# Ledger of designs, part 26: VH-VL binders against p39998r288to527

Target 1, 240 residues: p39998r288to527
Amino acid sequence: VQLLEMESITSEFFSINSAGLLENFAVNASFFLKQKLGGRARLRLQNSNPEPLVVILASDSNRSGAKALALGRHLCQTGHIRVITLFTCSQNELQDSMVKKQTDIYKKCGGKIVNSVSSLESAMETLNSPVEIVIDAMQGYDCTLSDLAGTSEVIESRIKSMISWCNKQRGSTKVWSLDIPNGFDAGSGMPDIFFSDRIEATGIICSGWPLIAINNLIANLPSLEDAVLIDIGIPQGAYS
Short names: E, the ipSAE of ESMFold2; O, the ipSAE of OpenDDE; V2, 0.75 times the mean of E and O plus 0.25 times the DockQ between their complexes.

## First folded at step 7 (VH-VL; framework fv_canakinumab)

Design x4 (at its last look DockQ between E and O 0.90; V2 from the best seeds 0.77)
Fold by OpenDDE, look of step 7:
Structure x4 (fold): chain C 240 residues (1-240), chain A 119 residues (1-119), chain B 107 residues (1-107)
Amino acid sequence: as target 1 above (240 residues)
Amino acid sequence: QVQLVESGGGVVQPGRSLRLSCAASGFTFSRYGMNWVRQAPGKGLEWVAIIWYDGSNKYYADSVKGRFTISRDNSKNTLYLQMNGLRAEDTAVYYCARDSWEGYAFDIWGQGTLVTVSS
Amino acid sequence: EIVLTQSPDFQSVTPKEKVTITCRASQSISEYLHWYQQKPDQSPKLLIKYASKSFSGVPSRFSGSGSGTDFTLTINSLEAEDAAAYYCHQSDSYPYTFGPGTKVDIK
């Protein structure tokens, strides 16, 4: 809610719209994650090792999904990072216009999309690239997993499968959640009591800084190793 | 435990051929570029060749171009070096070396296998 | 090819002294310079990667610095076990090349 207010102020008084903020997020977050993937030394086409694989778990109906696709676009456009995205729904049934737009651009930049966890596993085997980062972008600040899952049993099942898959990647793979790890309440940072499954995030990439939620997650989520705030271009004057 | 073990070395006459093998274990072999590096007796290290993780690219030192062939079988976790037209100056301990996770640096080395080319 | 030179060729050092080995490239190789240690009758071991990043398990007394054409390996306080040959290696461009090596002996 606070982020939405800040975005509104930014748009009204500084003429920086949500699309601009989204792009700023994607650019800066991509720089951050590229460093986590080994930086310029690792991310080079002349590397004799496989390109790293980034997997994005995204919703089709919220801003987190749109941000994730934009981020994915920036990660894969240079060719030295492979990106696969799995949506909480079929890619043919995307609901949000911004998610659709970002998905189209994402695909044009070399990003791949799969329609199931099984398809994802098959794709991973074919690519022979290590999954180094999973981007958890199903929930964000806009909704809860209960909200997403409540739309249909099929969606609920998919979400559960995605969470299960993600958590199985633990060890060599880092999981970065956008704004809030899925399965946690964005306001409080506490576990969602209406949805039992949760992402075991190792890091959080925030486009805003919900102090209460982040502090609670840092204190109570053992898997969490890092939390970063991405500069999305909100002017200082917007905070006055 | 991550390990590389070279084999196939021996004594050969000039002009003959020899095939070296490097058996990898303890890691996903198919996800690493692999190198051959040799060291003549009492001399320094010389890079010989590299092969991409999937075998799609290969590069050689000028001293061995046209004579040596690097290859790999990912299903067998094995790196190979086919050496044809061997010369006295090819006498060396041959090491297989794995690219580091980031690439470019060699983080794991075998114990080496000695190749002696003499008449 | 990129030619690497090292200095000195040989160094006899008393334990606990600081050892400095330099590596110079014939052209800029950015940070794609690595250092290896080779003890007698052993395989080379990676010490420093990308000019200044210590490899896992390497004692803190080893450090690397430099960029472009000039690089330095430093052993802050030499231990007896550090008697070995040290090689720099560039992987900026093919063919990969090694320096001629620096032999460090213990007095």
Scores: ipSAE 0.888, ipTM 0.944, lowest interface PAE 0.4, mean pLDDT 94
Fold by ESMFold2, look of step 7:
Structure x4 (fold): chain C 240 residues (1-240), chain A 119 residues (1-119), chain B 107 residues (1-107)
Amino acid sequence: as target 1 above (240 residues)
Amino acid sequence: QVQLVESGGGVVQPGRSLRLSCAASGFTFSRYGMNWVRQAPGKGLEWVAIIWYDGSNKYYADSVKGRFTISRDNSKNTLYLQMNGLRAEDTAVYYCARDSWEGYAFDIWGQGTLVTVSS
Amino acid sequence: EIVLTQSPDFQSVTPKEKVTITCRASQSISEYLHWYQQKPDQSPKLLIKYASKSFSGVPSRFSGSGSGTDFTLTINSLEAEDAAAYYCHQSDSYPYTFGPGTKVDIK
């Protein structure tokens, strides 16, 4: 709730559009991740090695899903990085207007969307590229996994399958969660006791504010290696 | 551990053919561009050929174009060099070399195999 | 084809002294220049990639610099084990090419 309040205050008080904050996040986060993928030394059209593959696990959430798809667009738009997105719901069930907008732009820029873990695995075989980065954007500050699943056994099973697939990735694959790692409470940083499946994130990408619950995450997420704060252009006055 | 092992070198007469092999182990072969580099006795290094990770592109040094063919079998983790119309100036130790994970540089080299072209 | 030249051809150096090897390209190759070390009767080993990035496990006394057409490999405080031939290599455009090599011996 605190991040939602700060974003709302910024938009209203300083006349900064929420879409502008989303774009600043996407540009700066994409630059950070491109460096993790080898930067301009690697990301050049005539490389004899395959283009890196990034997989995005996203929800129909303005806070996480929209950010993830804007980030994916910036990663794939120059043609050096392959990006595939799998949503927690069916693509035809997307309701959030910003997620829909960012998804449309993402697809026009060369981003791919698959409809299941099975389809994801088939696409990976076709591309013959290893997944080097997974971006976890299923859970944001505004919802938990229990909130996303609701009472739907179908959605719950889908989320569990996505978590299982992600945690099976080996080798040099890095898992970056946006804001809050999947399966943790946003306020406390403690595990969500009502939904036991969790992404084993190796990194956290924070949007504009430090993650205040980091110590609890470190204690309960031994896979965590790194955290980065992405400047999204929030004025200093919004903090105080 | 990551390893490349060349084989197929030997002594042959001018105009004859040889096929070199490079066996790869300890890494996912199908994810890397592969090169052949040679070194004549007492001389420096000379790049010979490259094949892209999926075999889609091949490039050659001018000195070997039309005579040498690079190929790969990703199911067998093996790189090949078919050398036809061999000449005395092809006498060299032949190395296979792997592109680095970022590409462009050669981070793993084999021990080399000697090809001697002599009548 | 991009021609690489190296200077000097040969250098005999007292231990602990600094060694400087230069590589010049016939046209700009940006930073797609790499350095290799080859000890007698051994395969080449990558030292420096992309002009200035040290390869994993390479001692810190080795460093590279330059961009465009002029590049330098530096060995600060030469050690006996560094006696070898050193080659530059460009991968900016096909065909890839190597420099002629620089031999470094201990005095």
Scores: ipSAE 0.549, ipTM 0.836, lowest interface PAE 1.7, mean pLDDT 86
ESMFold2 (binder alone), look of step 7: mean pLDDT 94; pTM 0.959

Design x5 (at its last look DockQ between E and O 0.89; V2 from the best seeds 0.75)
Fold by ESMFold2, look of step 7:
Structure x5 (fold): chain C 240 residues (1-240), chain A 119 residues (1-119), chain B 107 residues (1-107)
Amino acid sequence: as target 1 above (240 residues)
Amino acid sequence: QVQLVESGGGVVQPGRSLRLSCAASGFTFSRYGMNWVRQAPGKGLEWVAIIWYDGSNKYYADSVKGRFTISRDNSKNTLYLQMNGLRAEDTAVYYCARDSYEGYAFDIWGQGTLVTVSS
Amino acid sequence: EIVLTQSPDFQSVTPKEKVTITCRASQSISEYLHWYQQKPDQSPKLLIKYASKSFSGVPSRFSGSGSGTDFTLTINSLEAEDAAAYYCHQSDSWPYTFGPGTKVDIK
């Protein structure tokens, strides 16, 4: 059994959803994931093997989707990692201004977006890259998959398809959830009682703050192998 | 289960041509860069050529550049080395070798095929 | 072209003793240095990749260290089956090159 990996955050740290803290998260999380993919030893233009593939499952949310797209941008920006993103809604239905902004930059940096699980599978075949990481950014700390789906049976079915696809990858692919794995209640760490499908995450990336219900997640998420706390820094402006 | 098997070696006169094949099995051939490495009798290892997983790039040792051509057929899981203008110094056991999963190191080698170039 | 040299050319070593093989590059190759073992009449086998990363299935008595231009392969307690030739290989730049090899025999 692999030990859960966590970095401590001082009591002066706090959760800020500013553009500056978003970039700090994206830079530091991308560095962490690049090391998991082999680091600079593997990630070079001279490598005769295909670049590794990272798939991002994202929602239209500043707390999860925007972070995921900023992270994806940093992963693919150097040309060493291929990144494909699938949103919980159609790309043309995105409403959150930060998600839209980060998505535009992500595409300009070489990130790819698909609009269905079937399109994702087609893109994977075309790229012929090994899928090594799935980033689960569908649910933020303060919402559930039920909250995300709302009353739309189309969105609910789409989310269920995305979860099903992701969990089929679990055996060979590492699945990293941002903050809380989708399908779990963030406060208790117990499975969501109103939505039965859930991501079988192998790792959790905590942005700024540790999970408060880690023991319940461990008990109800046997796939979990690792957790990491990403340093977002102390903003200089918070002092002044 | 992961295996590379070279073939096509033999005895040939100087100036002639020979084509080597390397059959791959037990792994997704189209996801790995492939190399040829040779070893003259009683001598050390010499890298010969590399080809990218998709065939997009190729590089050669100076000693064979312009005479040897590396190629691959991903539909047949086969690596090739076309050797033209053979010289006595090309006499060696020729190995095909797979780049490791993360690249650069050669983690799987074939048994080798002997090429003898003699007058 | 990057030239690799190895020392010593040959070692005859009593079982259980420590073996040290060095490889030097003519210019910095960072960590793109790999070690191979070749037993008589066999194909080479990867031992160490990226200077210090042990390949799967390699006994723990084998270790690698170094970066830049100076690299070392160590066999902490030589076993009889370790009698072989050992080669370093750089993959930093084209063309790839191998060291001339170090032969290790049992006394």
Scores: ipSAE 0.531, ipTM 0.820, lowest interface PAE 2.0, mean pLDDT 84
Fold by OpenDDE, look of step 7:
Structure x5 (fold): chain C 240 residues (1-240), chain A 119 residues (1-119), chain B 107 residues (1-107)
Amino acid sequence: as target 1 above (240 residues)
Amino acid sequence: QVQLVESGGGVVQPGRSLRLSCAASGFTFSRYGMNWVRQAPGKGLEWVAIIWYDGSNKYYADSVKGRFTISRDNSKNTLYLQMNGLRAEDTAVYYCARDSYEGYAFDIWGQGTLVTVSS
Amino acid sequence: EIVLTQSPDFQSVTPKEKVTITCRASQSISEYLHWYQQKPDQSPKLLIKYASKSFSGVPSRFSGSGSGTDFTLTINSLEAEDAAAYYCHQSDSWPYTFGPGTKVDIK
């Protein structure tokens, strides 16, 4: 709610709209993750090893999904990083206009989309790139997993499958959640009591800084190693 | 345990051919670029060739271009070096070396195999 | 090709002394400079990657520094087991090249 207010002020008084903020997020977050992937030393076309693979788990109905697709676009556009995205719904059933827009651009930049966990596993096998980062972008600040899952049993099952897959990737793979790890309440940082499955995030990329939620996650999520606030271009004057 | 084991070295006459092999174990071979590096007796290290993880690209030192061919069989976890038109100056211990995870540096080396070219 | 030079060619050092080896490139190679140790009758081992990053398992007494054209390998306190040849290697451009090596002996 606080972030939304800041975005509103930013738009109204500084003429920086949500699309601009989203792009700023994507750019800066991509720089951050590229460093985590080895930086300029590794991320070259002349590298004789496979490009690293980033997997994005995204919703089709919230800002987190849109941000994730924009982030994915920036990660894959240079060809140094391979990106695969799996939605909580079928690719053909995307509902949000911004998610659709970002998805189209994402695809044009070389990003790939799969329609199931099984398809993802098959793609991983054929691509022969190590999965190094999973971007958890199903929930964010906008909704809970219960909200997403409540739309249908099929979606619920899909989300559970995605969470299960993600949590199995532990080891050399890091999981970065956008704003809030899925399965946790964005306001409190406490586990969602209406949804039993949760992402075991190793890091959080925040476009805002929910102090209460972050503090509780740090205290209660053992897998969490890092949390970073991304500069999305909100002017200092917006805080006055 | 991550390991590279070279084989195929020996004594050959100038102008002859020899094929070296490097057997990889303990890691996913298909996800690493591989190199050959040689060392003449009592001399320093010389990079010879590199091959991409999928074999899509290859590069050679000028001293071996047109004569040596680097290849790999990922199904067999094996790196090869076909050496044709061998010269006395090709006499060396030949090492296979794996690119590091980040690339570019060689983090795993075999024990080497000696190739002696003499009349 | 990029030519690497090393200095000195040879050092005879008393244990516990500091050893410094320099590597110079004929042109800028950014951070794509690596250091290897080769003990007698053994294969080379990676010590330092990307100018300053220690490879796993390498003792803390080994360190690397530099960027561009000038690089340094430092052994803070030489141990007897450190008697070896040391090579720098550039992977900035094709063909990859090695320095001529520096031999370190123990007095």
Scores: ipSAE 0.882, ipTM 0.941, lowest interface PAE 0.4, mean pLDDT 94
ESMFold2 (binder alone), look of step 7: mean pLDDT 93; pTM 0.949

Design x6 (at its last look DockQ between E and O 0.94; V2 from the best seeds 0.78)
Fold by OpenDDE, look of step 7:
Structure x6 (fold): chain C 240 residues (1-240), chain A 119 residues (1-119), chain B 107 residues (1-107)
Amino acid sequence: as target 1 above (240 residues)
Amino acid sequence: QVQLVESGGGVVQPGRSLRLSCAASGFTFSRYGMNWVRQAPGKGLEWVAIIWYDGSNKYYADSVKGRFTISRDNSKNTLYLQMNGLRAEDTAVYYCARDSWEGYAFDIWGQGTLVTVSS
Amino acid sequence: EIVLTQSPDFQSVTPKEKVTITCRASQSISEYLHWYQQKPDQSPKLLIKYASKSFSGVPSRFSGSGSGTDFTLTINSLEAEDAAAYYCHQTDSWPFTFGPGTKVDIK
């Protein structure tokens, strides 16, 4: 809610709209993650090792999904990083207009989409690229996991499968959640009491830096190793 | 434990052929580029060849181009170096070396196998 | 091919002294320069990758610096166990090439 208000102020008084902020997030977050993937040394055309694979778990109905797709676009556009996205719903049933828009661009940039965990596993096998980063972008600040899951039993089942898959990737794979790890309350940083499954995130990429939530997550999520605030271009004056 | 073990070295006459093997263990072999590096007795290191993780690309030093062939069998976790038309100057300890995760930069080395070419 | 040169060829040093080895490339190789240590009758070991990144398990007394054509390996305080040959290695362009090596002995 606080972030939405800041975005509104930014748009009204500084003429920077949500699309602009989203793009800024995607660009800067992509730089950050590229460094985590090995930087220029790793991410070049002539590399004897496989390209890194980034998997995105995205919602189709909120800003987190849109941000994730934009981020994915920036990651895969150079060809040095392979990106696969799995939505909480079928890719043919995307609800949010921004998510749809970003998805189209994402596809044009070489991003791949799968419709199930099974399809994802098959794709992983064929690519022979190690999953190095999972981007958890299902709920963000906009909603709770219970909200997403409550829309359909099918969606709930998918979300559970996605969480299960993600948590199984632990060891060599880092999990970066956008704004908040899935299964945690964005306001408090506490576990969602209405949904038992949770992403075991190793890092958090924040666009708004909720101090209370972050502090609680650091205290209560043992898997968490890092948290970073991404500059999305909100003017300082918007905070006054 | 990550390990590379070379084999196949020995004494051969000039013009003969020899095949070296490198057995990899302790890591996913199919996800790493692999190299051969040799060292003549009392001399420095010389890069010989590289092969991509999937065998899709290979490069050779000029000194061995046309005579040596690098290959791999990912199902067997084994790297090979087929050496044809051996010369006295090919006498060296031959190391297999793994590319680092970032690419290139050889982070794991075998103990080497000695190849001696003499009449 | 890119030619690497090293200086000095040989150095005899007293323990706890600072050792500096330089590697120069015939053309710019950005940060694609690596350092190896080779002890007698042993395989080479990676010390520094991409000019300045320490490899896992390498003592903190080893450090790398430089970019472009001039690179430096520094041993801040030489230990007896550091007696070895040191080689720079470029992976900027094909063919990959090594420097001629620098031998470090202990006085």
Scores: ipSAE 0.876, ipTM 0.930, lowest interface PAE 0.4, mean pLDDT 94
Fold by ESMFold2, look of step 7:
Structure x6 (fold): chain C 240 residues (1-240), chain A 119 residues (1-119), chain B 107 residues (1-107)
Amino acid sequence: as target 1 above (240 residues)
Amino acid sequence: QVQLVESGGGVVQPGRSLRLSCAASGFTFSRYGMNWVRQAPGKGLEWVAIIWYDGSNKYYADSVKGRFTISRDNSKNTLYLQMNGLRAEDTAVYYCARDSWEGYAFDIWGQGTLVTVSS
Amino acid sequence: EIVLTQSPDFQSVTPKEKVTITCRASQSISEYLHWYQQKPDQSPKLLIKYASKSFSGVPSRFSGSGSGTDFTLTINSLEAEDAAAYYCHQTDSWPFTFGPGTKVDIK
């Protein structure tokens, strides 16, 4: 995938490590999403309405999960946005070092983690906050949904329940996928033939490079309303 | 669909009390801040009071502070205004109004209920 | 308390012409200014929130601009149904206040 190549080139040539690119993504994506949640008009110390709720669906992967948790941290750290994360595995089973690092910071900034769709639904009920954004970070350029599902029947079942829950959200809830919606091939933008369940994303947040497969996604994802390209600080020289 | 309906207005003598109600329907009442706004006959709009979605904060115009109490019952989808020590200058149509999604802008209004304070 | 003033108090305007209404705050209220329309014997309706953001279902001929202390509501091509009173409303500081209103009539 072109994004992985650009990140590697940037790290080697310009001495910009993957953590720096991840932080730039998180800052810029959080600003974009805050505008979608009403910006400073809504996200302020005093508001007569409840704080919005953002739900993050994340995998244990450096590029998708780590981005999602860094993003979640930036959303919740000001105290104006409630954020709950559900991983494709249990929190205590996280292995990726960057995901673990970002998750630790995320929790210290007030982010919450649940370990099942059932517990997510319970948390939503007790908070009585509207779920306004779901962030889909279960699949990235570095790990397909089929790869994750193929490792465990428990993980596959969990992913399917997460997708089912996400696709049942209604009202003003917007579903933003990071880079590519789960259930789609990153190179072609066509549905993944080996995994039938797919997120019905309403928007896509692209990191650094435009999503090459956007036309195929539009054709196969009728819920898609928008796509945005987030600057992650790749130097212009790396494009040449 | 989405609507607010005020009730409880009427004619009262100065110094007496009156309680207004505002019934909400068509939306999740417990997720919105609510306001009372009044308008004296032939005059402009005057904000009266606000209550947070969960009842945690309340604010009042200086002209009514200490005499009026805003409250809500989220289980009944109802907003209230208890008006004590009524004066002639409280004569107005009283509207309930819902805060917009971002808060504070009033995006849904009731049709109003008239309160007349006269001897 | 923040005082809002509106100008003019009254306008009589030929249909299809442009209407401009101004609201001035006694101190900076950033963008926390909203506009309402009130037709005779009706409750107010939200037109513009946060200085420039149109409320859902409001005709595109209505627009708002400004920040700080000076705000403008514009009706680009007046329709007969737009004859009404127009109020600005600040929500920057307690207590919330309204402007005194601007009445717009059709000639």
Scores: ipSAE 0.575, ipTM 0.838, lowest interface PAE 1.5, mean pLDDT 85
ESMFold2 (binder alone), look of step 7: mean pLDDT 93; pTM 0.952

